# VH-VL binders against DNA-directed RNA polymerase III subunit rpc9 (rpc9), part 26

Target 1, 130 residues: DNA-directed RNA polymerase III subunit rpc9 (rpc9), of Dictyostelium discoideum (Social amoeba) (q54lp2)
Amino acid sequence: MKIIKKDKEEIITNFEVLQLLKHKRRIEEQVLLNEFVNNVIRYLETTPASKQTIESVKECKKSVTKLADTSGCKILTGEMLQILNIAPSSEVEVHLVIEDCEDRIDAKEVLKEIKNSLGEEAVIRDEDNL
Key: E = the ipSAE of ESMFold2; O = the ipSAE of OpenDDE; V2 = 0.75 times the mean of E and O plus 0.25 times the DockQ between their complexes.

## First folded at step 20 (VH-VL; framework fv_rocatinlimab)

Design T1 (from R3 with light chain E31S; at its last look DockQ between E and O 0.02; V2 from the best seeds 0.00; counts 0 for: pae O 6.7 > 2, placed apart)
Fold by ESMFold2, look of step 20:
Structure T1 (fold): chain C 130 residues (1-130), chain A 123 residues (1-123), chain B 107 residues (1-107)
Amino acid sequence: as target 1 above (130 residues)
Amino acid sequence: QITLKESGPTLVKPKQTLTLTCTFSGFSLSTSGVGVGWIRQPPGKALEWLAVIYWDDDKRYSPSLKSRLTITKDTSKNQVVLTMTNMDPVDTATYYCAHRTYDFWSGYHFDYWGQGTLVTVSS
Amino acid sequence: EIVLTQSPGTLSLSPGERATLSCRASQSVESNYLAWYQQKPGQAPRLLIYGASSRATGIPDRFSGSGSGTDFTLTISRLEPEDFAVYYCQQYNSYLTFGGGTKVEIK
């Protein structure tokens, strides 16, 4: 029942994983599985996924996708996934997630749209730890 | 219901400037994820994309025609205007405006089109 | 620039038959950045399929899209009288380009 993803089940963002695990039905007898799920939730709570909402993720993808719409290039599916998972907070980080970024998309505009959609708190958290 | 309608001159002389207006209803160009584009079709030929303008005033132009095209919007009047300079008989075509919308999985696409207006360029 | 080549140029069929229309791209197109339009004489194009396989609002189930990379297909499972028209594919992966069209006509 994913709010973000209706027709794709093969590749999902860290935010989507966190939402699925938080709403996962638990069976008491599955002690090892329950502990594994708890450990994954604890990890994801330390990432930008914990600061995101369905609305902010949707808005980010919409705004970043617009930058490439009707242009000579597009942002690859894997690159979009990394943008949402990492929430780049500097041009350097954008260059790390978009292959040959300087030749394809203006990193400043990508960063601007990330900040406008995901919010200052989700983007400014810790730019030195990519 | 989303509707779009093209208006402007039907006959233009060579080297003149064409100005077309798209008047629409059923949506707002202030809405995030929305755009309006222009596409033309010469008689008996395939469709050709010209330009698009987005809700945030970002604009895109066909690379081959960029130097001749200007697209603007007036969101309060629900209008988009296309200006094309230095018209030539080869520019004779039906000109359409179309609503551009966003889908999370499939990106931006044209879903609703106006009826089109034929523009003939001749002496 | 991505060039789209549609085949056949004309497809002559009878009502009730299955139509298969091909669109081939000169470079790879992600399958969700390909659209199909129907155009009847004197009318504006009508969106049928976007994202290679997603039906637009109000498009009946007999229309389906498939394909990826460079090869895309529009299928009309059972032709109805209103389906005889020209069909265009359009990619939006790199700028916007349209194919030359396939005319589906009554045999």
Scores: ipSAE 0.679, ipTM 0.874, lowest interface PAE 0.8, mean pLDDT 86
Fold by OpenDDE, look of step 20:
Structure T1 (fold): chain C 130 residues (1-130), chain A 123 residues (1-123), chain B 107 residues (1-107)
Amino acid sequence: as target 1 above (130 residues)
Amino acid sequence: QITLKESGPTLVKPKQTLTLTCTFSGFSLSTSGVGVGWIRQPPGKALEWLAVIYWDDDKRYSPSLKSRLTITKDTSKNQVVLTMTNMDPVDTATYYCAHRTYDFWSGYHFDYWGQGTLVTVSS
Amino acid sequence: EIVLTQSPGTLSLSPGERATLSCRASQSVESNYLAWYQQKPGQAPRLLIYGASSRATGIPDRFSGSGSGTDFTLTISRLEPEDFAVYYCQQYNSYLTFGGGTKVEIK
């Protein structure tokens, strides 16, 4: 895997990683590599990434960013990544993802945007995966 | 409980195309890491792998039989179909479909098998 | 393509005896990519061992697998009447191939 050092550190979401890996052709002779890839895929399938779409991810980014702008704050790239990867299902989880959330943005509104964009099913935590 | 069942013609004429269907339950081919494969066994002979299809529609074929084989899936019906062209009496065998699962330490293996269906190629 | 050679072709033993079956690969196979199957007459194969040494669900402890590289062994510590069958080894390191099988029959 040639780590292409792109000058711009583009953060890739779990969804994007999952999509990339699922579309890679397996090579029967490269068993170890295939196993590694399959393990990552299996793990990501247990995360919110498995319930996301390109459209939902884009919408979530857009709506949360818009909300932040209206609140006079900025969501950090790392925070956005966590929002997408974790898909907070409660205000408490939003506070865990966004630093100093109480001083920056309304957690309830953030949660609402996440649910509206990613869908309630994508936000529901599978108790069996905790 | 995982179950698989093979269905299709039990008699095929030489040069005709064989179409077999594997209908399964207890799992879904939408599940990441899951596959379904076909294995055949001529009477009194050893097992021979034919093909496998995965959840992401990736397909693998026996190198020696690749040109004659096509494997497809219908996830909504829990079915996998195998076609084999230009059948010959030498292709007379019991054909099995099997569930292919992933294990963290051992990779893929066939853990559940259908009962098999005997296909005879004769004029 | 990896070729698996099983020996002996036929093993004649009595109930209660120890059975040792060999599977040799034409090239090195990762130990966790070797499986053993049991097949009784008129039945589909049943998975016995995977990852060279892991017993499948429901398989008695009298069955054990060992080996690495090119040499693998299936051992039945004490043969039961129901153990007389054909046994196949399989590798899935380079595509999928089966051995020729070893028939364990009653002496």
Scores: ipSAE 0.018, ipTM 0.638, lowest interface PAE 6.7, mean pLDDT 89
ESMFold2 (binder alone), look of step 20: mean pLDDT 90; pTM 0.913

Design T2 (from R3 with light chain S54K; at its last read DockQ between E and O 0.73; V2 from the best seeds 0.76)
Fold by OpenDDE, last read:
Structure T2 (fold): chain C 130 residues (1-130), chain A 123 residues (1-123), chain B 107 residues (1-107)
Amino acid sequence: as target 1 above (130 residues)
Amino acid sequence: QITLKESGPTLVKPKQTLTLTCTFSGFSLSTSGVGVGWIRQPPGKALEWLAVIYWDDDKRYSPSLKSRLTITKDTSKNQVVLTMTNMDPVDTATYYCAHRTYDFWSGYHFDYWGQGTLVTVSS
Amino acid sequence: EIVLTQSPGTLSLSPGERATLSCRASQSVEENYLAWYQQKPGQAPRLLIYGASKRATGIPDRFSGSGSGTDFTLTISRLEPEDFAVYYCQQYNSYLTFGGGTKVEIK
């Protein structure tokens, strides 16, 4: 399974981590490590990462980035990472992810692009997980 | 290979409307992540971005020139049209259309340009 | 609006020499959304670098971009005769603006 390549040393998405761990070879003698990895996988499978594909992640980033392109709006790498990892399902969540969102970008448009790219079900999550 | 070519009048009178057409090949404006923009350059001066249109018909304009600019696309003809109203001699410039593409970590950027067309505004 | 200031205005060098061009932004250019273009007389700009440091397709490795925040640099490690031209930096982090250009001319 192909992982999104980065040209620079940056923080990777939960989706990338999940894919990396799921395909990582296991050493039988490393019992504790294997259990740890499995626990991380189990956790990530409860997050939006489990409902994402490399295509949907790329599409989401592409679409959301476009919102800021050739405009006065900005979406920082850290914010983009959170968008992908959290997959906001409401304007409130978008405002929590993008600092001072109302002054920078239209939260409604961001939500629309997230839903269109990641899917409606992919953005459905328990609000208590924020 | 991606190619773009600008066409339209090379001489415009003051107060008239300029209409330029960009005809391109090697890509489609139906492709997600693709855009076409216009940039101009007065003789001997720096470049100035004017407008961009994306695959989903989203349009962006230079803030200073927004009121004078309209950009449209005909995907079936591989054409993008730019109109600029109330032309003035100060608008004399070489006008370029350019392909805008997306890179995952580097964002959207212009990678291929037309040869440009010189538009002179004179009475 | 982010204003880009390029320096020097003119750089006179000989073939084989190293060229260092500076682009300074009035505000931080986030995400390294900075590009470099080469323009020869009577021709359209050609993309050299995007994302501050990524070479465009077909661009020789003697061209390199570096920098972040407000300070960016284009380096030509060894000038070829065809490299004498005007170079523009361009930011696309906030709207889209170009620098005034640096002319690299033959000494």
Scores: ipSAE 0.835, ipTM 0.945, lowest interface PAE 0.5, mean pLDDT 92
Fold by ESMFold2, last read:
Structure T2 (fold): chain C 130 residues (1-130), chain A 123 residues (1-123), chain B 107 residues (1-107)
Amino acid sequence: as target 1 above (130 residues)
Amino acid sequence: QITLKESGPTLVKPKQTLTLTCTFSGFSLSTSGVGVGWIRQPPGKALEWLAVIYWDDDKRYSPSLKSRLTITKDTSKNQVVLTMTNMDPVDTATYYCAHRTYDFWSGYHFDYWGQGTLVTVSS
Amino acid sequence: EIVLTQSPGTLSLSPGERATLSCRASQSVEENYLAWYQQKPGQAPRLLIYGASKRATGIPDRFSGSGSGTDFTLTISRLEPEDFAVYYCQQYNSYLTFGGGTKVEIK
């Protein structure tokens, strides 16, 4: 999700979108917009975003970013956002989120930091498993 | 307010081991998102990063100097120690320790530095 | 290794003038993980800018940073006497490397 300011684009997590939409002031005459916002909130309530807090999101990003800091390892902003939005629960899920993960960062360490910050209870699994 | 101060010998002979201590106040190295790093600057030259230690005891070393460096911390004393082996005259520099902090959007960076200590390597 | 090349090596200006300092990277500095420091003789570096454009605490608004990718700029909109110093850029995208510095001196 992108938030565009007059002079800069920002990318935010599903948790941040959920918080913004839940606190959004409504204008009664904007029926289609209000219904769109309601539908987005309903969807986001079924994702890991609904089990997150400001504190857990901040801690996750801080700890995962540390793994790349002062090293040859790299995590892109988009990959970090996917980590927060998906809350990977296994190494294979980490590999799905981070492109060419084995060349860039240790997936086991990434998963450890996700679990330490977001917790296993914060992960919402797809009910329609493939 | 955050302050850091480097201490250790100012003169070291070639092949000796240098041990530097960074004593700090105004923060705890047990706080999530915090680290302390070491950077050196030869006289009249650019800065060179050496090592970092984080709150969870995770450590990073400059690749070119990794075999010569050891960084440790003592959280109870508010100290970080850098050891550098096999000193050579080219290692003559001012050595700084610095506070490393986290910004949600811009990542980790050095925001406060000690005043530095000049270490001269000469026979 | 990402090599940072700063230009000019020396910038001779008078108080009140605008200073424009360039930092170019040998590879893209992703996420705008670039910082600027000021260093006066006999003193430690002082953080000015991080994240390419974010001003550190207590830094006056005459200092601004811009750029992305391989090309970054520090601008001092109106030089004051205390601004005559050496300025270093530093990337923190892949390990940590510093530029060679730009000396801003009084003409």
Scores: ipSAE 0.706, ipTM 0.888, lowest interface PAE 0.9, mean pLDDT 88
ESMFold2, look of step 20: ipSAE 0.701; ipTM 0.884
ESMFold2 (binder alone), look of step 20: mean pLDDT 90; pTM 0.913
OpenDDE, look of step 20: ipSAE 0.021; ipTM 0.633
ESMFold2, fold request of step 22: ipSAE 0.645, 0.701, 0.690; ipTM 0.849, 0.884, 0.880
ESMFold2 (binder alone), fold request of step 22: mean pLDDT 91, 91, 91; pTM 0.913, 0.916, 0.915
OpenDDE, fold request of step 22: ipSAE 0.814, 0.804, 0.809; ipTM 0.931, 0.924, 0.926
ESMFold2, last read: ipSAE 0.641, 0.624; ipTM 0.854, 0.847
ESMFold2 (binder alone), last read: mean pLDDT 90, 91, 91; pTM 0.912, 0.913, 0.916
OpenDDE, last read: ipSAE 0.017, 0.825; ipTM 0.646, 0.938

Design T3 (from R3 with light chain E31S S54K; at its last look DockQ between E and O 0.02; V2 from the best seeds 0.00; counts 0 for: pae O 7.7 > 2, placed apart)
Fold by ESMFold2, look of step 20:
Parts: C-alpha cells; structure tokens; sequence
Structure T3 (fold): chain C 130 residues (1-130), chain A 123 residues (1-123), chain B 107 residues (1-107)
C-alpha cells in the first residue's frame, strides 16, 4: 500500500497496514468504511502479515538492508516491501522478488536473513490445504 | 556514551604495511545493526571511505583499495583493526574509525567518529 | 560511481544569517541515503543529518536537510558562532562517496 503526503510519499508493508487498521478509531456513522476496513483486516490475516511482529519486521529489514549496505548494489524500496509482504521461502522466490537477483545480491544470504528474522512459521506461501 | 579512538603508528615508510586499531566503548559490535568503519582524509582534501565491518563479521571495502585492505574485529576487546599494505606518500591522511548504525527509515549511517590519527608516509 | 558536487565552495556570512548549502549528485540517490557532516579545524566530522532530512541525536533544530534524487540542501536557519566550519555531504546509496565540502566562514 502506498500513502502519499503533501510533500512526500510513504510506502508501508501489509503488516503495518494490518496494525493500523486493527487500532483504527471507528466512527459509528461510517458504516460502509467500517465494513471495508473489516474486510481488509480479514484478508490480511490470511497473509504472512498476521504472523509478524513489529520486532520481526524491524529485524528483517535491518538484516536484509545490511546485505546491500556499502556495496555497489541496492535493494530497491519496492523489493524490500515485497520481501516483507511475501516472506519468500526459497531461493526461487527471492529471485522473483528481486529483479536480476543473480547479478545484484546473493539470494541464499537474503533467504537466510528472512528465515532468521521472520521465522519459518511466518513463511506461509503455497500451503497445501488438505 | 559512544566513544572511539584510533591508535597506531604516525609515521610509516613507503611500501610498508599500516596497522590501525580502533578501540571503542559504549556499544558492542555483537549487537545487530551495528558496524565500525574506517574513513581517511588527506590533508586539505575530502573524506574517503575505506572499509566497514558489521556485527555478523560481514565486511565491505572501497573498490579502489580492496586489494590493499583487511578489516577484522575482536568483539570481546571492543576493537576493530584495519591493515593497509604497500603504503605510498599519497596515503598520508588522517584516519578515522566511526560507529555505523541502523535507522529503520534511513538505513545505515556513521553517527559517532573517533578523533582521528594522522599517518604520514615518508622516507 | 556517484559523484557529489557541493556548492558554493565557500560561503561568507555573518552570525545570525541563513546559510543554504547545495549538494548535487551525478546519479539519483535512491531512498534519500544522504548525510551531512560538520567538520571544524583539527576535529573529526560530526553527523548533522542522515536520510537527507533526519537530524542526528543532539543536533539543534536550526539545522535542516531537504531534497531528493540528485539535489540536496542543508539549511542553517540562523548561524551561530560555532557553525562556521566546513560541511560535507555524503551519499550511501552506492558505495560511499563524499562531496568536496563547503566552507562557511565569517564575512
């Protein structure tokens, strides 16, 4: 989700959206808005955001950002957002999130930091629902 | 209170190896999000980044100087060591070590610096 | 790779005046990974601003940073006697490079 302010824009993760919406002050007269907010919360609770904490998200961003710090390559803001929203569980998924990953950064190291910070439980893509 | 202090020789002969030690207090280099870097400044000239070492022993070097630089740490002694080989008079500069820290929005940056040590390379 | 050009080279002003220092990058500095340092003679640099606009701990609010992309500005709203120094910008988007500095001196 992308939030644009008067003189700049901010981009926030699904986890941050979920936290904001769960703590949003409700105005009784806004019935349609309240219903929309409930629907968004319901959706986000099915994503990796529901298993994240502020601490795990902060640690993930800190550790993944370090991999590119003081180097010739950079993890783009949108790529970092996708890492947090998707919580890649394999090197293949990392390659899908970071454009030209083989040329820019070691996908194995990125995956290691994601698992170490977000945990195996927070990575829930491609579940088999039997 | 974060402090850093550089130590090592002030005079080095050409082609010799320079070894500088950064001794710090007020933080641990085992803390996630922390690093220590080295920056130099030739007399009257701009600053030039040399190297960084992070809490997880990951290391970065300036690409133009990488073949000459080695950075290591001893977390138990609160020290970081920089070694630079094949010194030349053009390497005469003040050498600083600096604390590198993480901000969620703004990334990694140098916030606290040592006083610096002048290293002169002359025969 | 990313070259920072600071202007002017020297800025001669009186105490109480507003100082505006420019830093221009040869390529876009993504994520506003730009810092400003103050350096007085014989001293180490002191961090003023990081992330283009965020003041470092203990830096008075007369210092402010702004800009994005290739054009960045450090503003000192009211110069104090201790503010006469050399100021460097530094990008940390691709490796680390520093500008050549702007000397702010007493007129």
Amino acid sequence: as target 1 above (130 residues)
Amino acid sequence: QITLKESGPTLVKPKQTLTLTCTFSGFSLSTSGVGVGWIRQPPGKALEWLAVIYWDDDKRYSPSLKSRLTITKDTSKNQVVLTMTNMDPVDTATYYCAHRTYDFWSGYHFDYWGQGTLVTVSS
Amino acid sequence: EIVLTQSPGTLSLSPGERATLSCRASQSVESNYLAWYQQKPGQAPRLLIYGASKRATGIPDRFSGSGSGTDFTLTISRLEPEDFAVYYCQQYNSYLTFGGGTKVEIK
Scores: ipSAE 0.625, ipTM 0.848, lowest interface PAE 1.3, mean pLDDT 87
Fold by OpenDDE, look of step 20:
Order: structure tokens, then sequence, then C-alpha cells
Structure T3 (fold): chain C 130 residues (1-130), chain A 123 residues (1-123), chain B 107 residues (1-107)
């Protein structure tokens, strides 16, 4: 695992992690590593990341950022990460992800953008995976 | 409930290719972490692992038989196919397909097995 | 490739007795990568123990697995008539290999 010391700690989404891990070659002799990777993949497959695409993630980032700009606020990188990873399905969840949401942006509009970009199916929590 | 069933010829001539199909239900090979493997057992002998295929189409083969084995999956049909070339009487055995699952602490193991199909190699 | 040697080859016991089966590996195996299977005549193998000591679903508590490194043991505390079968150990630390099996038969 080449720890790419990127000077800028780019936070990667669960989707990106999932994609990277799925494409990683298994090494038969490295059982522990393979198991760890498989476990992470299995977990992430139970999250919204499994229902996301590169296009949907990009669209979500774009649309939410645009909405924020229109509202005169900025979405923090950490907030955006959570939006993508959690894929809020309710206004309450949006308030949990965006700090001081009521003062910064309309949660209903944020939710709408998330649903439009990621899709309704991607936002629906599979209760069976909890 | 997870079930697996082996199908294919029960009689093969020497030097011919064996093709076996595993049809399963109760799970999907689209599920992350899931695999299906083949194990054989000559009459009165021990078990021998042959191959395994995973949800992401990763494949593993017995080192000693790798050159003769090919494993493929059809996720839409819930089927896994094993081919073995250059069959010999020594390859006479009951062939099993089995579900391979992941446990957080214990890794992969075969938790469900088919009933097996006896394949006889004879002229 | 890891070779598993099971002993004894045959174990003759009476119902109610304790059975102890050994599985020795040619090299060290992570304890969580050792499994035991039961096979009755004319039937497919059934998973008994995985991770060296974890009982599979539906397996009675009279079955227990222990061991680490190169030495593993399957114990049947009190043999029931249905327990007379062949038992295989299997490792999945380096590829997949099975032991030669131990036959538990009625004395």
Amino acid sequence: as target 1 above (130 residues)
Amino acid sequence: QITLKESGPTLVKPKQTLTLTCTFSGFSLSTSGVGVGWIRQPPGKALEWLAVIYWDDDKRYSPSLKSRLTITKDTSKNQVVLTMTNMDPVDTATYYCAHRTYDFWSGYHFDYWGQGTLVTVSS
Amino acid sequence: EIVLTQSPGTLSLSPGERATLSCRASQSVESNYLAWYQQKPGQAPRLLIYGASKRATGIPDRFSGSGSGTDFTLTISRLEPEDFAVYYCQQYNSYLTFGGGTKVEIK
C-alpha cells in the first residue's frame, strides 16, 4: 500500500474507496490482508457507496455546491463527504450532517439535490443492512 | 435457504473434457464476499479442493490442477461452471460445489455443500 | 502448500465415550483458518467447526475445536450414534487443503 503522502489530505469518499478496493488484486499468500480488504468491501457494499456512480457523485457535489453558493454559504469538505457517504434521506439527517444547517442553507433543498443526483434508490436505507 | 446442485455427465472417456454445472439458490454471486468452489472426492479417499470463483470474478485454482481447470460464473442464472480437461481414470470422483462465505474473524469457509455428483472416467 | 496430517486414521469407540481427533499442519496455520467437517457415508461433508473453535450453525455443543499453530484438535465429549462418521480438517491459510480424515467407528 503506497501511502501516497499527498501534501493536501484529499478526503476520499466511501465510493472511491470501494472502487479502489474492488480492483485490488488478491494475493493468496496474504490472507490477513485479503480478509481485511474483503471485510471493508463487504461493509461498504451495505452503504450508499454501493449504489453510487462516478457520475452521480460528481453531480451531487456539483449540485449541492451550487445550492450553497446560491444560499451564500459554503459546504465544508467534511460535510460534503458525509453527504455522499451517508446520503441523507430526510431533512433531519441533513441537519445532522450540515452544522448549523438552519442558519446556512435550506435542508429541504439540500435533500432534493441529493435525491436528484444520487437517486432515490441510493438514498433509501436498507434496514436489513443495519 | 442456501442450496446447491451439481449437474453434468456421469461418464467421461479418457482424454475428454469434463464440464460440470453448479446451480444454486438462496444467495447471489453479485453479493460482495460471496464465492462458490468445487471440491472432489475419489471413492474411499479424502477431499480435494479444485477451484473457487468470487463475486468479482476473481478465480483461484489448485496449484496441481490449475492447467486443467477453468471456472466461470453466470450470475444471472445462478450458475457456476467447472471444466476439467484431459480426464483420466484417476479423476474418477464425486464432485461437489459449495458456497463460500466470509466471517469477520475467521475469513472464508465452505458452509453449504451440494449433494455431489459421481463422475466416472472409463473407456 | 500446507499438508494436514490427521491421526489416528481410525478411532474405534463406543457410544458415550469421548473422542479426540488430531490434525497436524506441516507449517503454522492461523487459528482462525482451520475448519472441521463431518461426512457420513453417502453424504456430502458438513461444516462442524470453523476458525479452529467456532461451531457452525446447528452443531451440538458436544463438538468442540481447539488448537493453534500446527496442532489442532476436534473433541466429541460424548459420542452419539449419529456421530460415527469420517472427520476432515481443512486449512485455508495457504490455498485450501484437507487432511486425510479420521474414521470414527463403533467398537
Scores: ipSAE 0.014, ipTM 0.630, lowest interface PAE 7.7, mean pLDDT 88
ESMFold2 (binder alone), look of step 20: mean pLDDT 91; pTM 0.913

Design T4 (from R3 with light chain E31D; at its last look DockQ between E and O 0.02; V2 from the best seeds 0.00; counts 0 for: pae O 3.6 > 2, placed apart)
Fold by OpenDDE, look of step 20:
Structure T4 (fold): chain C 130 residues (1-130), chain A 123 residues (1-123), chain B 107 residues (1-107)
Amino acid sequence: as target 1 above (130 residues)
Amino acid sequence: QITLKESGPTLVKPKQTLTLTCTFSGFSLSTSGVGVGWIRQPPGKALEWLAVIYWDDDKRYSPSLKSRLTITKDTSKNQVVLTMTNMDPVDTATYYCAHRTYDFWSGYHFDYWGQGTLVTVSS
Amino acid sequence: EIVLTQSPGTLSLSPGERATLSCRASQSVEDNYLAWYQQKPGQAPRLLIYGASSRATGIPDRFSGSGSGTDFTLTISRLEPEDFAVYYCQQYNSYLTFGGGTKVEIK
């Protein structure tokens, strides 16, 4: 998998990884590679990534960024990545994802934007898959 | 509990196309990593793998029989269909569908099998 | 395509005896991607061993698998009456193939 290193270290979301892997053709003779890929896919299917769409991810990025702008702060790339990958379902989780959240942005508003963009179902952790 | 059941004609004429349906329960082909395969066994002979279909609609066929085989799925009905063209008396066998499971250390194997259906090819 | 050769073709033993079944691959099976199945007359195959040495759920401990590379073995430490059946090895390293089977019959 030649990760084309673009000059700007673009962090890839779990959703993007999942999509890439699911579309990759299996090679029967390369059983180890296939197992690795399948294992990663299986894992990611248990995460919010499995319930995300390209549209929902884009919307989430957009809405959270807009909220941050309104609040006079910036969401870091790493924070955005975690927001998308973890899909916080509580204010506490938002505080865990965004550093110094209380000083930067309203966690309740962030949570609302996440739920609105990714959907309520996408932020519900399937405890059975953990 | 995982169960599979084969259905279709038990008698086929030479050169005709065989269509078999596997109806299963206890799992979904929407689940990542899941597959359903077909295996046949001529009377008194060894097992022979035919085809497999995965949750993402990826398909694999026996190299020797690939040109004659088509496998499809209907996830909503929990069904997998196998078609085999140009049947010959040599294709007389018990046909099984089976659940293909994944293990991190050992890869895929067939852990659950249907009871099988005997298909006789005769004029 | 990997060809699996099982030996012997037929194994005649008495209850209580030890059975040793061999499965040889035409080329190396990576990471021991080998399974064993049991088939009784008129029944579908049942998974016994996967990953060369892991027992499937519900399989008695008298069944054990071993081996690597090209040589694999299924051992039944003490044959029970219900163990008389045909046993198949199967690989999934390069496509999927079965061995020719070993029939364990009562002496």
Scores: ipSAE 0.025, ipTM 0.664, lowest interface PAE 3.6, mean pLDDT 89
Fold by ESMFold2, look of step 20:
Structure T4 (fold): chain C 130 residues (1-130), chain A 123 residues (1-123), chain B 107 residues (1-107)
Amino acid sequence: as target 1 above (130 residues)
Amino acid sequence: QITLKESGPTLVKPKQTLTLTCTFSGFSLSTSGVGVGWIRQPPGKALEWLAVIYWDDDKRYSPSLKSRLTITKDTSKNQVVLTMTNMDPVDTATYYCAHRTYDFWSGYHFDYWGQGTLVTVSS
Amino acid sequence: EIVLTQSPGTLSLSPGERATLSCRASQSVEDNYLAWYQQKPGQAPRLLIYGASSRATGIPDRFSGSGSGTDFTLTISRLEPEDFAVYYCQQYNSYLTFGGGTKVEIK
C-alpha cells in the first residue's frame, strides 16, 4: 500500500486515513481505541474515499494542478484536500471548496478534471447539493 | 536520455514573424504529466518565460506577450513550435525550449533544457 | 505577478567556502513552488532545486534549498571550481517568473 504524504508533514486525505486504519494492527487490550477506529472506518466507508484508489487520487491532483498552472493560479493545499475528500459533483460544489473560484479558475474545467480522474461514478451521488 | 534542440532563423527583421521549432527525444509529449515550454534570455538579462504546452494540448502564455505568441505541438514528430509575431529589436534573445514534468508534491517544473538558439532582430 | 528579488547581486568567494544565496518573493509562494537554476556562460540553465528543497536528478548534495513563504535560500556547502556561475530562482506558483540572478565568482 502506497500512502501519499507531503514530505515530513502529515496532512493526508480521507482516502489515506481509511487505508491506514484498515491496515492498522490491532492490540486487543486497547478496547476503546479499537472501537474508535472501527467507528471512523464505518464513517469513511460512506464517503468518496471508499471509492477511490491511489491511482485516481494521484491522477486527480496531477490534472487539477496542471489546470491551475495553465490558469495562472495555485490551488491551495487545503482546497486540494477538500477536492479529494468531497469529490465535487457540480460547479456549485467546486465553488464551495475553492475560495474566490470565479476570480481564479474555471469551475467547469475543474469539474471536468475531477470526473476524468476520479471517475463519473465517484462524482455522481444519490442526492444532489452537498 | 531526454534531449531538446531549438531550430529556426537566427536573424529576423522588425515586424516579421519568428517561428522556432523544438525537436526532442527521450520522452513523448503524449505522456500524462509532460509538457514543453519556451523561455528566452535577452543578452545580459534574466530569463523570461514565454509559453507552455501540455500532453493534453492545454496551453498557457506569458500575459505580457500572449497576443503575439502561439504554441503548438506535433507529437508524431516529437516537435513543439513557437511563433511570435511583430518582432522588435527588444525581442533579441537566446530562446530555449525545456521539458516540463510533474512531481506530486512540488507540481510542474522545468527539468531539462535545450542548448538555446540566439535570435537577433535588427532594425 | 510575483516579483523575485535575489541578493546579493554578486558573491565573491574562494573554492571550499560556503555560499548562501537569497531569493525574496513579493508575495507568498504557496507550497514552496520555487526552483533554483545554475547557468554557466554560454550554457543553458541547469535545474538544481525544485519545490524549494528537493534536489534535481544528478545534483550533488552540497547544493541545498530552504525557506518558505517569501524567503528562500540556496546554500552551497563547499564551493567547487565548477560551481562558479550565475544562479536564478524561479517561482511557478502564479505563472512563471525568474529572479534577476546572483553571480558567484572566484575571489
Scores: ipSAE 0.443, ipTM 0.771, lowest interface PAE 2.7, mean pLDDT 87
ESMFold2 (binder alone), look of step 20: mean pLDDT 90; pTM 0.896

